# Miniprotein binders against q9usj1: the designs that were tried, part 3

Target 1, 298 residues: q9usj1
Amino acid sequence: MFSVGKKISFILPIKGVLQKLKDNAQKTVLLDATWYLPTDTKNGKKEYLESRLPGAQYFDIDEAKDHKNPLPHMLPPADEFASYVGKLGIDRNTNVIIYDRKGFFSSPRVFWTFKVFGHEHVFLFPNAFNAWKTEGLELETGEPRTPKPVVYEGAKLNKDLVASFDDIVKVIESPDAAGVHIVDARAHERFLGNVPESRPGLASGHIPTSINIPFTETTAAGITAPKPEEDLEKVFSSHGLTDKSVPIITSCGSGVTASVLFAALKECGFKDVRVYDESWSGYGKRANEDSSLLATGP
Below, E stands for the ipSAE of ESMFold2; O stands for the ipSAE of OpenDDE; V2 stands for 0.75 times the mean of E and O plus 0.25 times the DockQ between their complexes.

## First folded at step 3 (miniprotein)

Design fh3
Fold by ESMFold2-Fast, scan of step 3:
Structure fh3 (fold): chain B 298 residues (1-298), chain A 80 residues (1-80)
Amino acid sequence: as target 1 above (298 residues)
Amino acid sequence: DKYVRIRISGVDPETMEWFAEYVQEIAEKYGVKVEIYVDGDTIIITLRGMSEDTARDLIEWLRLLAEYLGITVTVEFGTE
């Protein structure tokens, strides 16, 4: 959706969120997509059950996944996605507004997931809890509301938004011919291969030809919000990403922070951006067995 | 007993987890006792049982690492 003579962002300030919640012509569902690393003592679902933005439903990336794949939070099949979001009261015409309690950490992953399955009316609300409190609005506590299930029709995986291992291999086998940039969202020392991976069996290093833009270069106030578009333009141009028609594949540890880069690149108008769903959790195992798949250093 | 206490703030959760594990592995390699406490967006690392020379080297390494991560580091060196 768009209006005459201006760009409409999928990143909403609180005023935009409140406008959509007041619109009786279009149903709006708020999603709390809070996710923490497994070693964190915090639990997103537990925090959701204690408090939430009023009416919010919980979206668990470790539940809405391909249960046949051993890798963490891989995209579910289209029918399982449809079933999962239908139980949350979401159909094809629903406005979906996604937030997380860190601000802008796991919510972009869920945003990307909705885009992958063809959902048009999906938005991000960064720094949600701080913005809500600053506006003087009350949080909801107690038992969350159970929505009436609906049928989500027409979910179909858009291959233009998802990269596979085979897509990565085509880039590294013929980088000059491929015309694709691979961008790694991990911390610089992980990218260089100077530190061990926390998951067992993964090589230390990066995908050959990839460039490193730690996702924290694209966020402000820690990870509570994306940088303004003007500042994002400077970040991407400083890494040589100046032509917005050149395809980009984002990667990270398991696809969560690669989705932060996806959102930042799309906000800047990059036309062709895919997320490598397995990211290093899958690629790193392959690279441990085949050194031709592994690069280290700058 | 000599200690170094390092407080790290403004760290995203993924970077925080990675940083804590990396510090623990390096400290073990140096033969240093490590206590790590995580509170929200803050990591408190206490290192014990090391010489002042080893502590200075470790602090310098930690500061260099923090520069790459864009994080704030506060260091306390003392005796308990």
Scores: ipSAE 0.000, ipTM 0.172, lowest interface PAE 19.3, mean pLDDT 82

Design fh4
Fold by ESMFold2-Fast, scan of step 3:
Structure fh4 (fold): chain B 298 residues (1-298), chain A 80 residues (1-80)
Amino acid sequence: as target 1 above (298 residues)
Amino acid sequence: DKYVRIRISGVDPLTMEFFAWEVQLIAYEYGVKVEIYVDGDTIIITLRGMSEDTARELIERLRKLAEELGITVTVEFGTE
């Protein structure tokens, strides 16, 4: 419970996680959303099978995707999302608490995915393993619990949280009239076009008019936690994002780190934030075919 | 080409693994190439394929990460 006038955050400290587990144990599901970059030798599912927060289920962004789309981890159809989370024991009324082993890297992607399909009670637990260990709590090892499958009803894509290529084109063709900021979460050198893209067929550069805020400017202790709200306010204001009513579209390489910016912006009270799901993995290919879609340099 | 080389010695293996892991992730997001060399208790991490401005930004981020983990690092910046 929060006092009158105090903001209710979707980002939970360990005391908040423990309180929800105590008060609503049967209606609370912990999700391990650990995902590693393709260059990493680690595997999130393998690590989950070795150890986890007690009772946690595993959410794989490379399984819960649109299997008909060749781009990485694109949002699944609503019925496939419902089927996937139902098998994890999640229904519309479940409190879903999401963590990842990096701390605050891939968990915001899964948080955004639940919000896109209309899930109300979804939360993030950053720096989860460090916080759990610091409280003197044990990890669960051995065979994971198999949940009883449930029916997830009423999953429907909320277009107010997802940006399409057509939405991006509308902004860049009429930037003064659009009244929308595009924010690119990629590293500055990738944004500038100074380095080649690791994925084949992608142009080097950025979406015209976009503002570069590398997602690492919004995280602390590497990528283990978001910065405190006061520091996030300073980051966003230093880039000219001072009016919280102005719509923002976040973008990155494939939608994962764009979701880190989504969570940070929402935590700071920005009212209208969408994630460009294709991000550079889709746009960069289009920009390679059409130079009017590509900007380079500062 | 610009490079940033970080040398770490005398830190426990788990903290070293965590630091090396975070550096790899940061390098990927910055679009820079990473090389890690391990010799006993010493780890040498070399980052390549960046401008001077990106190198300065990376050095600041990596120093902050080391500070948060209680690690003392030696940072070399140069051209090869």
Scores: ipSAE 0.000, ipTM 0.201, lowest interface PAE 16.3, mean pLDDT 83

Design fh5 (at its last look DockQ between E and O 0.02; V2 from the best seeds 0.00; counts 0 for: pae E 22.4 > 1.5, pTM E .786 < .8, placed apart)
Fold by ESMFold2-Fast, scan of step 3:
Structure fh5 (fold): chain B 298 residues (1-298), chain A 80 residues (1-80)
Amino acid sequence: as target 1 above (298 residues)
Amino acid sequence: DKYVRIRISGVDPETMRKFAEEVQRIAEKYGVKVEIYVDGDTIIITLRGMSELTAEWLILELRFLAYELGITVTVEFGTE
């Protein structure tokens, strides 16, 4: 039992994962959310089919998306989200524990997606494969279990967790009045506009007023785990993010690493954090056509 | 002695320079030594003086950085 007023972390150590898996009072589903960059030779689905944490289902951010939107990984409509996760055996009361094989890279994106649609019992398990192996536990191999489909009821997009282009424009047109920080999770040289964008038609640079905190400044052991809360506090405060009541919008290339910042900020107790879903993949196209939307340099 | 070796070719000199600078920052973060060698139109960056675990962390960050900067790299991890 938790106590009222006690902060509960959504980031679970292996002991917490095992406790939830053994709790017969509430169903738990493990999700393998492994996703690799398009330039990587690895494939998350292929690796999942070879081995997984026992009982894990696969969540594909390139399938659970808005198929009418050409931008990568855009949030699906609420009914499509409900259909997708229902097929994985997930209902509103299910404990959902999300991991990825890099450790703490794509799993925060799926965590954010569940939060966006109003799911309460959702958790992250960073550095999962290493933690599992270190505990002496075996991976599951062979054909994955096919879950019995369930109905996911009441999925509704929470606009308090998602920023739109119009939300970004309001901040940059009236930065002093907006009272919102935009935080860009991309590599510093990409933020500065010093390197060309790999996607054609995107401007090089950043959203005006935005603060650059490359997501790797919030991770430890490469990208396998988030930094401890004390170290995250130092990272955020060094960039002037000291008032946890001030709203923050995170952005990156396509919304994946912006979700890493989302998770890190929430772990530190920041109360109002939204992810700019289209991120630079959409904004950069607009900025290429309208220079008032583009900043370059420090 | 563990090493991570990155080979880059076919990108403009300024982009290669920026990538090399970012690699040096990552190397400093992990306390490893950096060697840069130019072989024709290819830049070879070798990172040395690390444990196997540190090399795994470096490879993760370096592959992500290469993607962020639009650079295709070959990454080799070994002992010499």
Scores: ipSAE 0.199, ipTM 0.639, lowest interface PAE 4.9, mean pLDDT 87
Fold by OpenDDE base, look of step 4:
Structure fh5 (fold): chain B 298 residues (1-298), chain A 80 residues (1-80)
Amino acid sequence: as target 1 above (298 residues)
Amino acid sequence: DKYVRIRISGVDPETMRKFAEEVQRIAEKYGVKVEIYVDGDTIIITLRGMSELTAEWLILELRFLAYELGITVTVEFGTE
């Protein structure tokens, strides 16, 4: 009887969330990771202050980043990460359940961040607000609770989950030998190079040899949740991603939606997935200076 | 029924075309009516005949699309 050990999915339905919240054996912290595009008029922090899941803390991806790096949302140093989450009452043994107001947009970035620093007990709660409401549960309003600060120990960057520019170059220089798929989560028109970049000084196009899977192909309408695993498999298969052992590097504009792909790929059992943290914000500058780094078209 | 109105200005014709095409695609997917008006260099796209939930979703998707195309849009939401 091969007990197909049900891979405990890191993506939790509401029942799973509630179970963890009720379990007193382990501390659980809900994280509101709501973030909107710079072009959006909405503000995640502001909305958090208005309403949140009960007891939720806010994880601000604009704060929990490397402030010394001019690129958006670069990973913070391990010690800064530790300090940041420690102030949120999170230690290494804390169950961290991450949601965002869209449903599955910015929360994967935070999920990836926790994974990068070796946190084991981290989960995603897609479509959290709707799920919460559907269950007849109340949101918390007013001033958020201030958690008791704790010490987060043992934060160490796992390089196996982060691709650098050098990693990308290695793939470009030897595509066949590398056996690595670079997947761009950006919109198709951006990938093709048919539209100008929003930031000056960035080339238009994509990383040579990369394939385009807009992250919205992996999500439900409105980016509320990942598609069901069966549908995700179809999406990835349609793009030639069938071998779960093949290394994948995801990229996007600034590293956020690349993490959506990361989560979706992981849900489908892909074993080796890294996020190119610089994404196009970093790469596009380089490509603007060196045309050998730039591809356009399909 | 709810409506969503998008105003776009200062965008090159090609990008505008692409945006409009994508909006049309999205509208068709959700069964909403699309109206396009041109006022000088401004294009106004109105989506009509939708639920509040659909409107909220469309606004998010349209803003994202605009972002991806590097354009700025103003969005109005209301009830017919």
Scores: ipSAE 0.026, ipTM 0.418, lowest interface PAE 4.4, mean pLDDT 91
Fold by ESMFold2, look of step 4:
Structure fh5 (fold): chain B 298 residues (1-298), chain A 80 residues (1-80)
Amino acid sequence: as target 1 above (298 residues)
Amino acid sequence: DKYVRIRISGVDPETMRKFAEEVQRIAEKYGVKVEIYVDGDTIIITLRGMSELTAEWLILELRFLAYELGITVTVEFGTE
C-alpha cells in the first residue's frame, strides 16, 4: 500500500504513518504497546497515561490475554480479542499502527496478535518517539482520548501463524522430514543452558534442533528499530535461513521477542512463520520434567 | 510491600485443603509470609514479602495449581 516501485511493507517510517493519519478514506488508530519485563521498574500503562502520540490508545498485553491460561501473555480467545479491540475503537477495516517506547520491542507482539486474528491493515512504527520529535510534532498529554466503542467482526484464530507444543514435538521427533526451523530469540547464554532462567521451575537450555538468533541481532541502535532489510537478510542467511519458503517457528521466553523475529522474517519475505506462544515459559517446565525435550550447548 | 492475594469461594473441602496445602508449600519454597482469612464462604489467602519477579512466578504457579485442581480463583498482585 505504500510502494510505487517498492514491495509493500508493514514497517512504516514516520512519513507513511503521517500519510495514513491524514487519510480520510480509512480510519486509523495508533496503539501504544509499551511493555517492560516484570523485573523492570517502569510501567507502560503509567507512561501512556502521562504522554502519548496524539490520539493513541493503549494496548495492554497483560490484559489482552487468556486469563484462564496460567502461562504469561497467551493469546486471548478470539471473541475476547474482538471485544478488547472494539473498545479501543478498532473494527476490521481500521488501519492499526503500533508503536512502543523502546522502539521495536513489544509492538511486534501486538502486531502478531492482530495478524493471528485476521486483521490485515496492521502496521509497525519503530523509533516512534524519536521520529515524532525530529519531525517537530508534539506529544499528547493530559487525559487520554476516549474512543467510541465499535463492534469488531470476524476475529478468527489463524492456526498458520501460531505453533503449539504438539507442533514443536513433531518437529523435534523428525527434524529432517519436518523441514522446519525452530528459531530461539533469547540471549545466547540462556539458549546454551549456561545460566539459570530467572523464574524457578524452568529447565536451562533450548528446544532440540533449534537455532539461536537473539532478537537484538535484528535491531539497530539497541532495540530502537529493526535493521534495514538488506542487513536483516544477512543476519538470517548467516544462520542458515536463506530459503524463504521453509517453515519457521520462533520462540523465546514468553512470546514477546519471538514476535520481533516474526516481524523481521516477514519483512524479509519469509512465507511461513509462526510464533510458539508458550515459548520457554511452557516448554521449559516440560523439559524440566522430561530431559528428552531438552538440549544444551551449541 | 508487595503481595499476592487469592480469593476463592464455593470450593469443596477436599479440593480447598489440597489448594491450601500446595499454597503453603509454595510460600515456604519462596520464603514468603502467608496469611489466611475466612470471610463468610470466601477464603482469602495473602502472600507477602516478595519481589516483583517472585510475585509473577507465584501468580503463574498459583494459576497452574488452580487450573490443575479445577477451581476458579481471583488472583491480585499489588503494593500496600
Scores: ipSAE 0.000, ipTM 0.110, lowest interface PAE 22.4, mean pLDDT 86
ESMFold2 (binder alone), look of step 4: mean pLDDT 78; pTM 0.707
ESMFold2-Fast, scan of step 6: ipSAE 0.000; ipTM 0.277

Design fp1
Fold by ESMFold2-Fast, scan of step 3:
Structure fp1 (fold): chain B 298 residues (1-298), chain A 84 residues (1-84)
Amino acid sequence: as target 1 above (298 residues)
Amino acid sequence: DKYVRIRISGVDPETMRKFAEEVQRIAEKYGVKVEIYVEIWDGEYTIIITLRGMSEDTARELIERLRKLAEELGITVTVEFGTE
């Protein structure tokens, strides 16, 4: 229709990706952030080694993590993040474009991670493989390119994007005073506590006061792309999320799909969104020891 | 009474459907109660099948038969066995 007044999005169509890749004045690095649940027979690193978008580097959320924390893929310390991405050829001024093979599943987690450490030029490319094929472009196969390592300067954890267990406790102890919405991205039956968790040893149910918006309500058929902004607005408003200045904390099983909600909320202009990094993988164990931390049913 | 719980993730929906239907048929022949939960778990299709109200001997026979069925369908299953 027209472009005057069009919002600048961090979610890129293929034309935007190709434009950044062709820009010789600004370095661009593609990241393949494909990740599968431990129960899946597929392996993201193995698939990356077989084929990728040309020049893409692999970002492994199970390698770029806090190795002192037993919970899955917790955020690394800032210096370890800087070291990890520097080896991938990424400095603070690099355009980083993130994709995953499912389309829009694990790539938002890596997007959020870059935002947490203060990276400005980071973008998402949903439905990447299908879009690439449709444009008539070839995938890269064989040995991946080894980038020249660079120094990533000034990585600093932004606490305004990360929620801790203590932050969750403050909300549930004084829900009316807190003025924060906790949004759970897990499937509805998991939220209700009607089914056992796929990871053993976790309580079944949800964080008290939280509202359930399964992340699949924010994606197109399947999980290949986010819904258009106008449809996302309808999803969030139908759950009572109408004031974009009210703080939101997203949560899920281990922080991956909570990051899908993070991206969708930011696309709709929500100003204050934090991801609960531990999510149910940490909270669910605590809830087994303290029933005041656990809610079940609607 | 014993229970048996089976968890499966990351398998295509048609194969999961076949497994679930066959589990229901097997459980019906043994006279045990079947609870089947099918949902999307962090973007993956997951099925959790709980079999209840059986003796230990019946539970062990069911576990063996279910593992054999999973092998025939090329599925990896996680099996939990306990007392209620």
Scores: ipSAE 0.000, ipTM 0.163, lowest interface PAE 20.4, mean pLDDT 84

Design fp2
Fold by ESMFold2-Fast, scan of step 3:
Structure fp2 (fold): chain B 298 residues (1-298), chain A 86 residues (1-86)
Amino acid sequence: as target 1 above (298 residues)
Amino acid sequence: DKYVRIRISGVDPETMRKFAEEVQRIAEKYGVKVEIYVEYEWDGYEFTIIITLRGMSEDTARELIERLRKLAEELGITVTVEFGTE
């Protein structure tokens, strides 16, 4: 609504979610974006089919992807994104509220994806299941309702939110001139190159010039919620990120936790933040073939 | 008998090594068996050291936990401590 003297956050508490669901003036769609790493015993689609927030649709980052790219969950073409979300009942004017079962793990990836394709009214609901149950509200079980498909018009890739390999190379070739910070969301030992990558063919280490802020430094109660803005400000300033006008590119293993950093940085008012979609799943393979792309240690 | 399990993650390898070596030294002084396990967490590939101390009385375990927490504080690290019966 309006925010004279107050910042309007895209991160909603349960009261904000309930207000949007109650508002008949604009359609709201809840998205369950639960995703687990391939080695996890849990399956997001299976859990969604067992229970969900009432009316929620499932968004699968391994289905809504570029099917021509061998790397995991790369952004789909704009037309395929539009087709996918249209089947979920989402048009350009729909309020989209995204949650995941871990709390704040994979939902920021889907949030970033909607922003990339120009969707304005998109929000995050962290710690959703716990908040829902604490409010005394019931979950929906059984077969999910099939929404009436709609046409999503005007999906267009916003290059200001997506970094390519070429963008990374420009930074590392001229770091002093580039004026861009590359922030790596992976665990510190992976960043240092002290542990092997689980994916075959990937180098161990990090992108030269990058700084390491493990995404878990930006979350609270494990990974169930983002830290409060005041605490996020302290995290970013402790790593030298004090000028909110300086461009930042976030990276991780495959773009999921880089999107957690994207959301945290945007919540703190950083103006220019891009996610490196390939992240280490693409870059690490290139670095294994070209040592000039690889740094190790602190 | 009681056991004490200490979990450390997100700390540089040199500080981890110093902590693990000091824990071993303390455990030897108390006559306690030490098992060290290094775990890699897939979703972050986090380097985690799990130190399990076994074969002690409850009084020894409580004293050891207090001493190990003080050591962690002196080294500026946060540790997770589990205490139980075998």
Scores: ipSAE 0.000, ipTM 0.136, lowest interface PAE 15.1, mean pLDDT 84

Design fs1
Fold by ESMFold2-Fast, scan of step 3:
Structure fs1 (fold): chain B 298 residues (1-298), chain A 80 residues (1-80)
Amino acid sequence: as target 1 above (298 residues)
Amino acid sequence: DKYVYIWISGVDPETMRKFAEEVQRIAEKYGVKVEIEVDGDTIFIYLRGMSEDTARELIERLRKLAEELGITVTVEFGTE
């Protein structure tokens, strides 16, 4: 269940998922947000077509994107988001429960995307496949159900959840005055600049002043689930993140694992968290042209 | 504590997926911290918070896994 006197989490255990699926008073849609590398993005959809949690629809972050932007999976325009999710049977009042096959890797990106466009009833179901099978429940196979399209009204980008390059520049130009922490979710050796970036034209290193908290420090059993809140509190406090009113901007390679940090920080009650959508895929190109944007080492 | 850093590039997507998933499973079984980052067709795996004996055993296990999957991995081993 839940602890009396504590805030209700947006991260659901299987009992919470099953309760929402049973509740006839509210429309609930499960989303499979499984995503792999850019070179194999379509593999997640193929796996969905083979098996899924019963009734789940597929959400593709490489389809629900800004098709005019060359950077990977950048947020779509509000009307394109509305059109995409409407075709999945999702309207403003739908309970949206998001999972991914790895457990807690790409589902936070889709969770953040729904929050960005003002969706209130959105939840995460970590370690979904393992939890489902452990309860003795069957996966669905064969042709997935085609949902009846609905109209998604009122999608509007909440700029309080999205950081731009200009927001990053303001922090690094006046770090003591900005009062904002930039948190980098990438592996520590990549953050230090000790390993080459695989994408051409990207600098090796990190955003000046940023704190490195690899996203896997916030997950348990690999990347299958977030750590319990008590352990997340210890992770964040060990990096000096103790004042939950101080704004945080999360960043990573392309915005996916920055969203894992977003979810973990929000679970711990941090009030102002934005995701830097382009992350290193955009910033690293700028840093290659301008060394004042680049830091290396600890 | 010891760390093991692994990266691989230019292998087919299905083989990369199998390797990454198996590494996560092995890390969980040994109770070690694992950090995985993906960029293009390259995957970076950082295993840490383990004793020297555990690190040596993990390296040997990961070498065997790579051999079974027909991939070549770059491994760094050190002290954090």
Scores: ipSAE 0.000, ipTM 0.236, lowest interface PAE 12.7, mean pLDDT 83

Design fs2
Fold by ESMFold2-Fast, scan of step 3:
Structure fs2 (fold): chain B 298 residues (1-298), chain A 80 residues (1-80)
Amino acid sequence: as target 1 above (298 residues)
Amino acid sequence: DKYVWIEISGVDPETMRKFAEEVQRIAEKYGVKVIIYVDGDTIIIFLRGMSEDTARELIERLRKLAEELGITVYVEFGTE
C-alpha cells in the first residue's frame, strides 16, 4: 500500500524484520531483551541460552544499569551503555531489532534506552517467537555466537526522553500551568492505593494529577503485541489524550511498563514523551517522607 | 488479620478468567476481602481480613485449583 508522507513505523511485523535481515544482515543485530519480575521463577538469560532468534544477542536491563544507584535497572552512564552494547557488536550505524519472549513487555524498555542514548536505527519486533514459529522458521539453539566487539561512539543522554523527580514536582505544584500529563502504567488497584507495594518502603497510591492507563489497555492477546494504531488512538482519546503536542511523562513501578506506554504513544504520533526512570520505585519512597507527594483513590 | 498474596504469570486469558472467577467464589464462601488485578502479564490476587486457620485452608484450596488448571502460582502469606 502506497501512502505519501507516511512515517515509517519502528514496530516491525515479521516481514519487516526479514527484509532488514535480507538487506543488511551484517549491520543488523537482534536483541533478546527478555526480563521477568524478581518474583518470577523464570530467568531471561537462562531461556536465551536454551533458544533464541538466529544470531540474537542478550540484553540484560539488570546489567546495563547505573551500578551506583540502588533503584532497579536505572539508566547506565553513557560510557557504560556504549561499552555494554559495543561488546554485543553494536555501533551507531547498526540496525537494532529488539524482542522479548513475552512479546511486548520488556523490549520497549530497551528500545527507549537506545533512543535515550541517541541511537537512530532501533526497532521493536512484538510477538516475535510466535511470529517466527508461525512462518516455519528455525530457532537457534546451543552456544550463542560471540560477536566481534566494536566501539560505540557518541552516546549522550537525551534529556528530552527522560523525566526526573524535579520534573514531576514541577507538574504537581502547578498542574494547569505545567501543561504536562503524567500517565501511570500500573494496574488500577496499585494506582488507587488499594494494595501494598511488593517492594519494601514504598507508599501505596499514585503521583498527584496523574492519569492511570494500565499498559495492558495498550496491548493485545495479553501482552504479546501492541494494539493496532487505530485502537491505540481510541484508548488514548478515551483518557483525554487527544492533543499530540501536549507533553507526556510516563511512569510505572520501575520504568519497564512505562516504556510500553512510551512506544504506544510514539506509534500514535505523540511528539513529546518522556519516561520517569525512577518511577514508583523511587517516587514511592519520597512519598513516605512527604504526604503532599501522595494521592490515593480515583 | 492475615493476608494471602497470589501471583500468576504466563497463563492464557481464558484460564486466568476461570481461576479468578473460582477465587472470587471461594473468597465469598469464607467471607474474606478479595482484590484481583493484572500487572503486566501477571494476575495478582490479594486476599485479606482472615484468620490464620482460614488463610491456610484457602491456600490449600487454591493450590488444588491451580493444579487442576495446570497453572503455576506464587503465594506469599503474612500478617497485615
Scores: ipSAE 0.000, ipTM 0.258, lowest interface PAE 16.3, mean pLDDT 83

Design fs3
Fold by ESMFold2-Fast, scan of step 3:
Structure fs3 (fold): chain B 298 residues (1-298), chain A 80 residues (1-80)
Amino acid sequence: as target 1 above (298 residues)
Amino acid sequence: DKYVFIYISGVDPETMRKFAEEVQRIAEKYGVKVEIYVDGDTIWIELEGMSEDTARELIERLRKLAEELGITVTVYFGTE
């Protein structure tokens, strides 16, 4: 029997990762994108320096950022992105495979960042450390290798993947006419405004009209992997997201877990998904000064 | 049984040929099965059917050979 027309996923199992490493048609770079919340005692860079998937480079969202913006890990200018990834040995034709030590937490943020700058061959490897160990493979330790720098050409910010504060304001001023859903990936109690934000100067609550889908509703085995597509379909439909042509803007605390929702929505075939890069780290400061920007409760 | 995969990229053809020939020679002396895949400036080497002690000794020897030839290798070591 012969089957045609199968959808190709950007989410790779370990056999897919190993095949791309063996593939001599294109260069492959593994990226460790491990990042922890400010309240966590762990540090992704320190853990990367202790051990990694063999040959992996480290992608630091707190280095690959707009250094002129005080908000955490905002997207860098296109030329700074190109310079940063070029030093990691990545050019336009490189297969970039991204993982993180939690499994499926911060790696989608880096995946989204590559997509924003027009990179075609970028993939996610969820549950990477557990899958690697289960396959019987060993981690690399000691000093990581320094790749030969390459030139990354043609990096250009795709505004179709990034939402601004002005985009959010347009939705909340005319929600029925805007035809856009805002989806908040934060824990439900943070969304309701029942708990204080860990970052100073932020209001407690949410963007008016937004739907709360904590990113943990889209992950399995804690936060180690995305749910299967059929289960993601059920999650999104249970929140009223049934029309895959309707534009969606995802938001969270600082853009990290909003990118988990971005990946899950794209896996389900939603056609127009943008991440609100500032997320609550920017919006929450504005909402402290203007109550019309703030909602609390259900 | 253990297996070892070695990945190399960005190496000139003559240096890759020398490395591949030495890997084959070493594997033969240890009685280890070897498969070598070359395309352009990349090489993928698979070594299998060996004990852990033999695998670790081979990895050390191959890393030293790579250092002598001025090439950087990425090694994947696991269990069949």
Scores: ipSAE 0.012, ipTM 0.527, lowest interface PAE 9.1, mean pLDDT 86

